VHH binders against Phycocyanobilin:ferredoxin oxidoreductase (pcyA). Designs and how they scored, part 9

Target 1, 241 residues: Phycocyanobilin:ferredoxin oxidoreductase (pcyA), of Prochlorococcus marinus (a3pcf5)
Amino acid sequence: MLSESLTKTKLTDPLILDLLQNIRKHRSMLEDLKSIKIDPNLTNIISNEIGRELYIENEFHKAKGFRKLHIEVAEFSKNLRILHCVFFPDPKFDIPIFGMDLVKINDIVSAAIVDLSPASQNQALKYEKLLSGVDKSSFTSLREIPKWGRIFSNNVFFASLRNKSEKNDFCSVVDQYLSILIKLSKKAKPEFNEEIIQERIDFQKNYCAQQMKNEKTSMVLLKYFDEKWVNNYIKTVLFDF

## First folded at step 4 (VHH)

Design s21 (framework vhh_8cml_1)
Fold by ESMFold2-Fast, scan of step 4:
Structure s21 (fold): chain B 241 residues (1-241), chain A 121 residues (1-121)
Amino acid sequence: as target 1 above (241 residues)
Amino acid sequence: EVQLVESGGGLVQPGGSLRLSCAASGFTFSDNYMGWFRQAPGQEREFVALISSSGSTTDYSDSAKGRFTISRDNAKNTVYLQMNSLKPEDTGVYFCARDYGDFWSGYFDYWGQGTQVTVSS
């Protein structure tokens, strides 16, 4: 299997490293795992400019059942750290979209989100049954999804993380969602009905379109890059479909 | 020091209109999403409307859609809520809130004191 060559080690946050290790472990269980090449001018960026330091590292793979397995780690001006992960299914397979974000500002985890988001109308009900066993009672600061986030399942997990116990519990939640995803991917069979495949394509297009309505992503990037670069990054690296 | 000061509330007849204003200070206003919430007597705070930092994206509760319009003027550090076709069910204290500014909306870290809206015949 091919692997993308990444820049020398920059990952030092313990929570991000633990989550990254867990995600990579589950990804390694996928069949036909293979790296994808994307323009390096858009994918692995380092700047040491005083007061505008940044680091962006991306990994791209594909596998049986998935058109794109994407992990992003970023740090901006030494105070904002992001782990972003989206596993986009191949529309020929009945598999949900796995999404995970962790946003850490200084020492505060302001956002921790994970979901198996529907890639068809019927998947919303199926995922509700599969995710019903995930216990959220240990978390003290659950957050509400805004209306534009109606792309997510009814079992989306969204919280800020207040203490070490909650950070450990979030790693467990991510592990549980990924375990379900891997099991679904191993049992999935290719679909040949063009109408069913088209519905799944449309759901992924809508997912990407709704995610791109979040101006905060472009706002942060525009502090460091020009508008053309930012638009290319968002549409090519983060939410392509 | 972040401050949010609401104004424009009052008593209005059913079918009437009010325009709420929220004057913001103590932060770079154009960096943050802003929202309006309301709280009816004996109930929890309810989302009403949200506006992105540039003003290009808005979102509304189902009860507000088609009747309320959220807008902002970044030069004046002010967010507005234009309320039309008011109903008795719209009665409550209306709060302006600043979205924290992380990559996800919906985490509000600063709130105004609220302005009373009463819709009564």
Scores: ipSAE 0.016, ipTM 0.383, lowest interface PAE 6.6, mean pLDDT 84

Design s27 (framework vhh_8cml_1)
Fold by ESMFold2-Fast, scan of step 4:
Structure s27 (fold): chain B 241 residues (1-241), chain A 119 residues (1-119)
Amino acid sequence: as target 1 above (241 residues)
Amino acid sequence: EVQLVESGGGLVQPGGSLRLSCAASGFTFSDNYMGWFRQAPGQEREFVALISSSGSTTDYSDSAKGRFTISRDNAKNTVYLQMNSLKPEDTGVYFCARDEDYWGYFDYWGQGTQVTVSS
């Protein structure tokens, strides 16, 4: 049967399944992990309409040090597959924002991104050395970050993935970033200084605002859903603050 | 508003060459990644090549590597696909596509141009 740490999925892409297993493994190491109930009409959607098939599955959790742990898996018209993951810290803790996206069109991974994004000015410098230690030299198709992507760290990984070796190497990069995140979360202590907490709140608000400038997400969804649903999904499910 | 118009397709024999062009309008072309896709009869669209907004970074499918070259002219709002050593397997309709933020969401597509490789 299905393990308690696994969600039954209709997506069978080996790379996405490997990444999901790795993300869920690291998530299971967090203290006080509990699922968050969100309206199923916004979380698990399936359509078998010929030529317009789609599948969207969301998982939401909360844990000590994190206000929201979110994983999204989606497939559109049997050719576009997406894995989206953002772990939002609780502003009381000195923990960066973990973000990961993988976009696969047929057999091509056109976008693979992972980062521990700063949740304060201090974090940008403090965690630079830890992230720069992750070897990224095996990748041949590194990509430039869009203008709105100033929210990411100086060590954000962004690439297309060309072959099986690079897909395996990307799984390793994600594993290393998650390992760093988990270690940081276990060492973090709650903060009581209101100014420090407010700075972290402002960083997460800016992160969500900048991510919502990515019109690609809304344009894909607008092919399948009405504008009101799409706006609600993006603001409530993906980038809430 | 956004429009992509492909040209340059045709009939060639195996080993031949073609240069496809895609004229873009309705957006700031120099801000966007651009890609080429193809669709063979009875098949789904497959990726062929991608070029970054500045032109400094390119990517190719395994079947296109070493034979095809993607390039762009931002002053002319045009992206190109130079296809050499064409094979019968390259036959299909070739589409130009826009990728605004390089998330791999190709949101605008041209009408396509037919490439036929046969003898």
Scores: ipSAE 0.000, ipTM 0.233, lowest interface PAE 12.8, mean pLDDT 83

Design s28 (from s0 with D99E D101E F102P; framework vhh_8cml_1)
Fold by ESMFold2-Fast, scan of step 4:
Structure s28 (fold): chain B 241 residues (1-241), chain A 120 residues (1-120)
Amino acid sequence: as target 1 above (241 residues)
Amino acid sequence: EVQLVESGGGLVQPGGSLRLSCAASGFTFSDNYMGWFRQAPGQEREFVALISSSGSTTDYSDSAKGRFTISRDNAKNTVYLQMNSLKPEDTGVYFCAREYEPWSGYFDYWGQGTQVTVSS
């Protein structure tokens, strides 16, 4: 016998809950925040099949300066938990792409990543000093960025989190990156030069294309869904452009 | 296709040592990070140690630091866990695992496990 419940009811991980609360707090500071309706059959999935339990819950919003604010919470077979967040700027605004992933297997955070990724050539130089001011010296397990990760800034944070202190410090890094993002969004003015807007569109298209080279998502989802569903989810829910 | 086979477990007294081995096949071993995990009765699986594809970078749980050493021999497609100063709380089934990609935090293949029992 199977039963269903909401992701929020099943989610008991304190780190993911703390991060989610922090992300939602910063999101609430954005102007003209509005929910986006996407097909719930594609975006909110629960299965209680014994031995193959999963849930995926997505939140979509838009706001002044952002075309899509996306949060995904997922759990697979009761042991793999994922928090995924990407805030995609509206290309009319000079705002970087905020990205964050946390992967927790049982009690281990094997991957914690956060970045303000450049959405134009000029942003990489412009924001370098702001991002380098975030203290990352307390972490003992920094990890290598794969080759497809050339989309990230020079100040991308990537680590495994070993103990409670490092988990708390990661929440602080995420908070600081989001605070920078919000301040940048408040100062940004709309751009009407077509060439500048096109460059920013191209950067976001490249970001999505490179992220789709990360096969981890498709490998996990293919255990539960067919290839057509998985391709549709990745291209329309996670990395649309 | 992909197989991970652990060996070297056994019964040992507190303060003793064991060397675990994990023989890998069916993939290019030198391309992947490899890890050791353990699971005690009635508990969730916990991380023990991780080694990068080249062997230049290692990582340990707080309980393993200073007592356990992870190493690998890419020519033999084998990852090892040298366990010294064993304690009763180290008792559990020890699993070898392949990390899919360094940034993924996802372990896509697991061995069957080898039992380690630390008791008098």
Scores: ipSAE 0.005, ipTM 0.291, lowest interface PAE 10.5, mean pLDDT 83

Design s30 (framework vhh_8cml_1)
Fold by ESMFold2-Fast, scan of step 4:
Structure s30 (fold): chain B 241 residues (1-241), chain A 121 residues (1-121)
Amino acid sequence: as target 1 above (241 residues)
Amino acid sequence: EVQLVESGGGLVQPGGSLRLSCAASGFTFSDNYMGWFRQAPGQEREFVALISSSGSTTDYSDSAKGRFTISRDNAKNTVYLQMNSLKPEDTGVYFCARDLDFWSGYYFDYWGQGTQVTVSS
């Protein structure tokens, strides 16, 4: 929206605002950060239709070590709120895929997930100790990963959040995972071996393919948009590879 | 508030049929996936069947495939489970559940009290 983002004028949810500000803070620490333009017909949508109000706002950046830094904020019918974030590494760099989703329906957080997902076989074990060091003992409603979620690390965090204390603790987990990511990105050096680069490309392709097995994402969007728009959005905006 | 009330359970002989109903109230029924679960004596609760909000997609456990049919009537705020060719192994308390989650996993936030199904001579 011209001189101000849609989330700044529309979004009032304190948890999503806190998470968004924390993500943006960590993103700002990356070298060579610059905005990317995606098809505007697919990136920022607003509808004020009574009973079917919605907004979707997307931010895209790239930086040294990352091909795409993506944040999505969405609200549907004033009751469903989604914060989606995936930082896709540049395959030339030994950096994991950062992913985070928060799904909030009225006052219920049904899904809060964060991970540094492996972008190579080597990463699946290499970062396990760093991620296992993040304290997750305060959460009472841990959830099992869906079948498509084999892409995630052994230290993926997935829970519903029951109270304000758990919401604050989730912000802390996200902050710690982002801090690890930034530290790893600063140490990463470009790779020139084509086989290693290809493995990382294949891991990101698999990540996107598995994420697209999330049929509920398309079902929510199909309540508001036609099939062609929904297919283009998922494949172009959310999980492009 | 949100309420799920199961009915239609009972005693049947092997090979018999039962139709379970779950009456829902307190939410926009047409917005939610609905499921059926069961629990046999001394066992964990297990998945039986799932139906999408529109009714266009369904999923079944291996034990239910070909014998059970899940359906819904959004005008009546009711989900059904038609059970045919019942076996003694189908004995248990059958629960109706609402799936809240709009993410890819399932998050069943409300459960009915259950209805008893007994398959025996």
Scores: ipSAE 0.013, ipTM 0.416, lowest interface PAE 7.4, mean pLDDT 85

Design s31 (framework vhh_7qbe_3)
Fold by ESMFold2-Fast, scan of step 4:
Structure s31 (fold): chain B 241 residues (1-241), chain A 117 residues (1-117)
Amino acid sequence: as target 1 above (241 residues)
Amino acid sequence: QLQLVESGGGLVQAGGSLRLSCTASGFTSYMGWFRQGPGKEREFVASISSSGSTTYYADSVKGRFTISRDNAKNTLYLQMNSLKSEDTAVYYCARDYDFWSGYFDYWGKGTRVTVSS
């Protein structure tokens, strides 16, 4: 069972809490928002075993225009903290995939990423102008993502965050990307052409297949769980297609 | 000491074919090919899933290049057909994109392909 979405004594990181508040605020603007229940044995895990402490909490919702709205917060051995969020559109709607990850080891943010990833071939060009207005000049450690797999937009944000100012600015970037997503979702109308819908399904399948190749996720989880559990978690909880 | 070793590059005439190979220790991960032509940025060419069932290609090579792998031999292949002058580049093998870090674990030293008119 989810406890007010977070275990109060387990997660107190201010950056992660600020990002969660921002994500939940934008999610609340969606129509017909409903929680989805998934097996608790795969979604909400807490262990206080000394040297093997972990906390994983997942939130799943659906809404008009979205088949799955997913937020994950996790802490491993009290030093590695992860915030993961993917909003998967309903393929009947012309809406991009929202993805966001933050990886923090102690006080260092080694990875901060956010994107509105294309869910069709035409979205890459169509949404470029909307995303290009987001100012990234305040960040000192911007990183490039290879274009292999074609899952990310030309305006993907990826950086290490070195100081408090950059952490605050990252919250602003996430807010701007979410604001664009919400506006796009409000304008989108259902499509009934099966070929167009199938293209969008294929893009989401490709997105999930590429994400499942992230060895870092498997390596972290395999320290605490067996291979069967890890494979079920990645394929069922994180990247279901 | 894990490393990728590319081979199979060379000089070929336009319309010809070459097959590139890449050998690696441990071959259960996602693999890809990238290239960098003179005075150009490094660009994606093709990639293949660990099982070999899913492949992706850059538009410029789709229908001409085929990526494949032999996991028992720890070898990745790129079959290049109908080669064009614009395919002239150093070709790099890459192993497994780490999304959390935003880079591949390993890059080889590359193998040079020159396509003449």
Scores: ipSAE 0.000, ipTM 0.125, lowest interface PAE 15.8, mean pLDDT 79

Design s32 (from s0, 17 letters changed; framework vhh_7pa5_2)
Fold by ESMFold2-Fast, scan of step 4:
Structure s32 (fold): chain B 241 residues (1-241), chain A 120 residues (1-120)
Amino acid sequence: as target 1 above (241 residues)
Amino acid sequence: QVQLVESGGGMVQPGGSLRLSCAASGFTFSDNYMSWVRRAPGKGPEWVSYISSSGSTTDYADSVKGRFTISRDNAKNTLYLQMNSLKPEDTALYYCARDYDFWSGYFDYWGQGTQVTVSS
């Protein structure tokens, strides 16, 4: 059985729970998986202030081929729900960055995104062909990638989800991308050429820098936290490099 | 003080076999992933194989897969590399290396190396 710690919170959204189960299932297939213990004040943030209720829970792991496996679940003012997941590879390995976000306002999924983002110049072509086999024809509301999103592959999935069928189909897309990631991680060999490793470090630094240009994340957090806390959270918890 | 001492290298004809050994001291050998890394004349270091602390997980470079076998004896603090069907391209100085943190991919200690020469 998978760990159910995040499902024991007050956040009981069925789509988020289904996605969490799929993510945890694939994560459990990784070799040498270990939890990372960080400050509980950064992992379990709860406020019951009337009209300003919030809940943020973070889960961190590391594994062979990955420096940081991160899942975040958040709920703001009982109407905005977010699931954020980024699996950062160890730069010694030829593995892409897995990223997934789901933003749900009341019962409407306004944003659903998943990608295996290139962690080197040569990965972009290689992994595009693997991702092109994932069927996306059932979705009615595909969205354009923002300019800061040049970090994503040409096969990034980005959509609004309109109905239960599309929500189920999104779970299938995420499952397929994770299956590809796990397969790639099992085939990857450690690299010892410092120039190749440095290129991969630079790609992850650029990924984090570009993700920090997503103003929607900071705008939500600034309603509840001061600017210094928000900047520290984004730089040290979400997009550290 | 951490020490890694390789042995078992030598000169062999193509198709031959050699068994390399690495005697480890100065740390708890059973706590660490270990690797073999080689350096051919005029080339940078090439990773060859690794083995997990318990020995349950191993992996190999594509160039040696099916021909080389990595193993360890935690009771003797010794790492091994069995090299079969040797090719001229396997000619290199072979290093035993300790993985500092497998997830970081750094090798913090290397031995002095043992020379393997494959020639007809």
Scores: ipSAE 0.000, ipTM 0.120, lowest interface PAE 18.8, mean pLDDT 81

Design s33 (from s0, 17 letters changed; framework vhh_5c3l_4)
Fold by ESMFold2-Fast, scan of step 4:
Structure s33 (fold): chain B 241 residues (1-241), chain A 120 residues (1-120)
Amino acid sequence: as target 1 above (241 residues)
Amino acid sequence: QVQLQESGGGLVQPGGSLRLSCAASGFTFSDNYMSWVRQAPGKGLEVVSDISSSGSTTDYADSVKGRFTISRDNAKNTLYLQMNSLKPEDTAVYYCARDYDFWSGYFDYRGPGTQVTVSS
């Protein structure tokens, strides 16, 4: 059991480590960055049981403009590796939801997702052209968004990554989306109109509700944990609101 | 020991038909979703079709809808793919896979594959 580790990780996967370094670099540019403590028994788990090996490590922060900055790294049975990241804005600020997922099975990246998802109706229109400037032409295996994925922007990136060049290009896409996020966060001013704030709250609630409709997350976790633990993890660690 | 073994591949003319089989052992076949996945020369993996544990639900890639049919015989622990109206673009190694998930990309096992070549 790993109670907490704030300075090291059990993962040695080069792509995941490169993405983690990139995400942490951009996170460090945020004002008033502070770590948040969550129960380690729910968030940091390691098992070396033969045939049921697993590792889950979570990092939680908050910052000016953000209620929760979350990074999850996980490995299951030495073959499935996941990097999950969601930066939830403080609804007082006009900032989109940053989300990214990388799902790697052995050496194959089956899913690579990154988006600046709208946190209000106005963001979908206002920021569409900012995101469309990111070049995605080098990727050969773009994937369709499922219906629960209507929370994503029209510029969501979703692909399988076939070779090392595409893995490097994905790191560049993530870097560009994070750079846009940081720029937007520095320009954002607090809102005092209650109707506008409520709209942003509703968008984040819908984001969390739709993400929880992805049954595949719970199916993976249910192979290793009981239903009570899985439900608590998804609702309190991954998609709280 | 979990094992998946494909058979039925070969060389066919465009417009021809092939039936692939996958013999499964070492697990309760009737409890699992099963998939056919292919890899064409120089291209990535493509999920061709999947089928629920009972066989009541099936899905197909747009590239094969109306031409391919997935089925299973739970009494024989065998998965099938009937391929009709074959095109040169269907040339690939075809793999039988257990618990392949389009979103998470997780699959526990796949077979060694069977080669399908569509050419004149």
Scores: ipSAE 0.000, ipTM 0.170, lowest interface PAE 12.1, mean pLDDT 81

Design s34 (framework vhh_8ghr_2)
Fold by ESMFold2-Fast, scan of step 4:
Structure s34 (fold): chain B 241 residues (1-241), chain A 121 residues (1-121)
Amino acid sequence: as target 1 above (241 residues)
Amino acid sequence: EVQLVESGGGLVQPGGSLRLSCAASGFTFSSDNYIGWVRRAPGKGEELVALISSSGSTTDYADSVKGRFTISADISKNTAYLQMNSLRVEDTAVYYCARDYDFWSGYFDYWGQGTLVTVSS
């Protein structure tokens, strides 16, 4: 059955709702899950201005093993819909960065991406083997990662989704990546070596810096907000490290 | 100013061919840009039919057009093309050229005005 909380979202897109249900289901399995508050002027934004309608909703949590669990849902001018999700680990734990994006214009999914990105050198080989078992053969439009995307694992999933079966299969891929993440988080133990912790901090800083090289986020937001607001949103809400 | 200008649409009989052109200005083609062709038939939703990286290293097609349509790019002319062969009545649509500046997000941030393709006997 669907949780009552899912019916409270303003966005009614079936694919985004299915993905949100899956993400929230896995998030609920984390230990010590607690909501956290970010600046309310940045977290939930609605405009009904004709020709400039927008809706942005953010959810922030923390849990054992994670410093920030972030979900963003957005709709711009009633036609562009975005689901963005990043689970940032607490650097004391050997846990990868979970990232997922879906970009949909009307019925076209132009980008669907999911990864368990390495948060240390030691994770790259270890997690490559775990992710290699996820079957991607049903997808017809797999896409190449840009040069700044070297933050991702060798098993990053990136595709356009063309039909209903591919949309359903993408939900399955996301479910598999989240299942792996939850299992990894439950086995992880806190680290006390300062050099190892610093390496993990540096990896998350690099992840955020590389993500901010994606000009698409700022280009979309600059159509609706001034530069100061956009820079503050990207650096504070989306990629804060 | 980024601008995409389509040309080459028209009326054609089933089994015929058309070539659509998309002339780009205000940016240079590169491996980090995707140019796409999106169509909308009367009373139907939008369908992404073809994608090409501006470098030409990556091409992709909707299953409905595979083997019939070919996308290409002329970097020196900053122009993308859609060669449409073996056209069917169901290919009747307005065809849009669209740019993804870097394909990480997949958001098409600039669109042409569209060109009508009618396939009828």
Scores: ipSAE 0.000, ipTM 0.282, lowest interface PAE 11.4, mean pLDDT 81

Design s8 (framework vhh_8cml_1)
Fold by ESMFold2-Fast, scan of step 4:
Structure s8 (fold): chain B 241 residues (1-241), chain A 119 residues (1-119)
Amino acid sequence: as target 1 above (241 residues)
Amino acid sequence: EVQLVESGGGLVQPGGSLRLSCAASGFTFSDNYMGWFRQAPGQEREFVALISSSGSTTDYSDSAKGRFTISRDNAKNTVYLQMNSLKPEDTGVYFCARDYDFWGYFDYWGQGTQVTVSS
């Protein structure tokens, strides 16, 4: 059930709330979980201007094994709703990058994506069997990953969601991917070899660079904010490395 | 009403060039990513090229890289595909498509233009 401590967002979409509760549940299982403060002028915005309403809320944490645990919830002009989540590993640990996006325009979920993306050369092969064990056969509207999405694993899930059953099934896929992530994080041990750490840093830099090729966020934000603010938001809040 | 109208297809010899155009109407063209897809005889429709709303970001299929160039003119509401060094394997119907949400959900498609590469 929903509680204040699990659902701080002012957005009341049931699917987004269900996903937020699930993400926060898994995050709460991480060791040494600590809140991170980032400039609130960049991260938490609300406007009630008629015809230009917007709401953006960001949560930032770090934990053992993770340099940044990020959740963003946003609503623009009461018709576009976004849930964005990326858990970036601490490069000292052999843990994949968890990424999830949900895009709802009016009543249509046009994009639902979740992945455990490789953060080192060996991760895709090492975790292939675990990720392929997640049942993704119930979805009717699978979407093709564009080539700028080469950062994703072979088990990336990407679809539009057509009905209530598919929305429930997507929540299950997210839950299973997060369960795998938490299990992997508990088994991971710190690495002290600087070359191995640098390889993992390079993977995360490439992940952020490729994600920035998706201009959707900048297009939406430029309708509400100036270019300097938008550039700072994308590079500081969303894809910092 | 959204419309996408392709032109510029035709018959060319291997090694030849063609420039495809797609004229868009019924929406704010500068707000959308645009893509080109093709369908070869007896095969499924496949991705060829994509261009961002501003034109600053492009992406290509492996078969198109180094030979094809996607571009757009937002003042003319037109997206282009310049095709060089054409091969028989490039034969197919080429479709222009609008990306609805900038994550690769294509919601409107043109009728297609035939490209035939043969001697």
Scores: ipSAE 0.012, ipTM 0.319, lowest interface PAE 9.1, mean pLDDT 84

Design s9 (framework vhh_8cml_1)
Fold by ESMFold2-Fast, scan of step 4:
Structure s9 (fold): chain B 241 residues (1-241), chain A 119 residues (1-119)
Amino acid sequence: as target 1 above (241 residues)
Amino acid sequence: EVQLVESGGGLVQPGGSLRLSCAASGFTFSDNYMGWFRQAPGQEREFVALISSSGSTTDYSDSAKGRFTISRDNAKNTVYLQMNSLKPEDTGVYFCARDYDWSGYFDYWGQGTQVTVSS
């Protein structure tokens, strides 16, 4: 029961639990999976202060082909819930960056995003063919990609989910993207060309730099934490390179 | 520091027009849905109009539909409310607000600008 400990603590949202189960299922298929320790005082936070309740829970792993597998679950003031997931490849491997965010405010999923983002110029063309086969026609509330979102593939999924059917369909889209990622990771071989490795490093640095332009994350955190703490969390926990 | 500063309120006769402006700073304006709300004397705050981040989609309350137009200029970080055919019932303090993430959750509000429709 992969989600048992979280269910016993604070997390009870069925959609987030379903997504966590699927993410952890796919993660378990990776070779040499090992947990990474980061300072618990920075990464696992709980406050029961009335009117300012929050919890933030982070899981970090590494595996063959991946430098960092990151899952974040957070709840703010009992009404805003976030599931954030980024699987950062090891630049020695030809693997895209998996990213997924779900933002739920009360009963509305305002943002549901998933992508296999290119970690090289060559990947952008290659993955377009793989991702174009995922059916997205059932979604009615597609969202505009932000200007900083040029890091995403042409097949990035970004929507608001306004009914139960769309929430179920989103779980299917995430499952399909993760299935593609796992298949790519199992076929990937280590690269020894320094120029190719450097291109992949540069793409991940740009991905992190562009993601840090997303003010949604910092604006929420700044209501609870000072600017120095928020900047350190974003750079160290969420988008490190 | 997020700031929303409204202007353009005033006293106008029934049937008249006003254009409200809201100057935004401290965030990437072009990434956020923006809304207008109002609060009449002795009443709860009510929704008036909403505009998407690009300006391509708008939504209006039944009382505003056909009379009010919401627009934005992302180059100027400003959202507008053009109010035509004003009625005494439109009297109230008008607030500019930022929608956090197209959720109906408005996380920042301006100080408000007074609109009075009276003969």
Scores: ipSAE 0.216, ipTM 0.610, lowest interface PAE 4.5, mean pLDDT 88

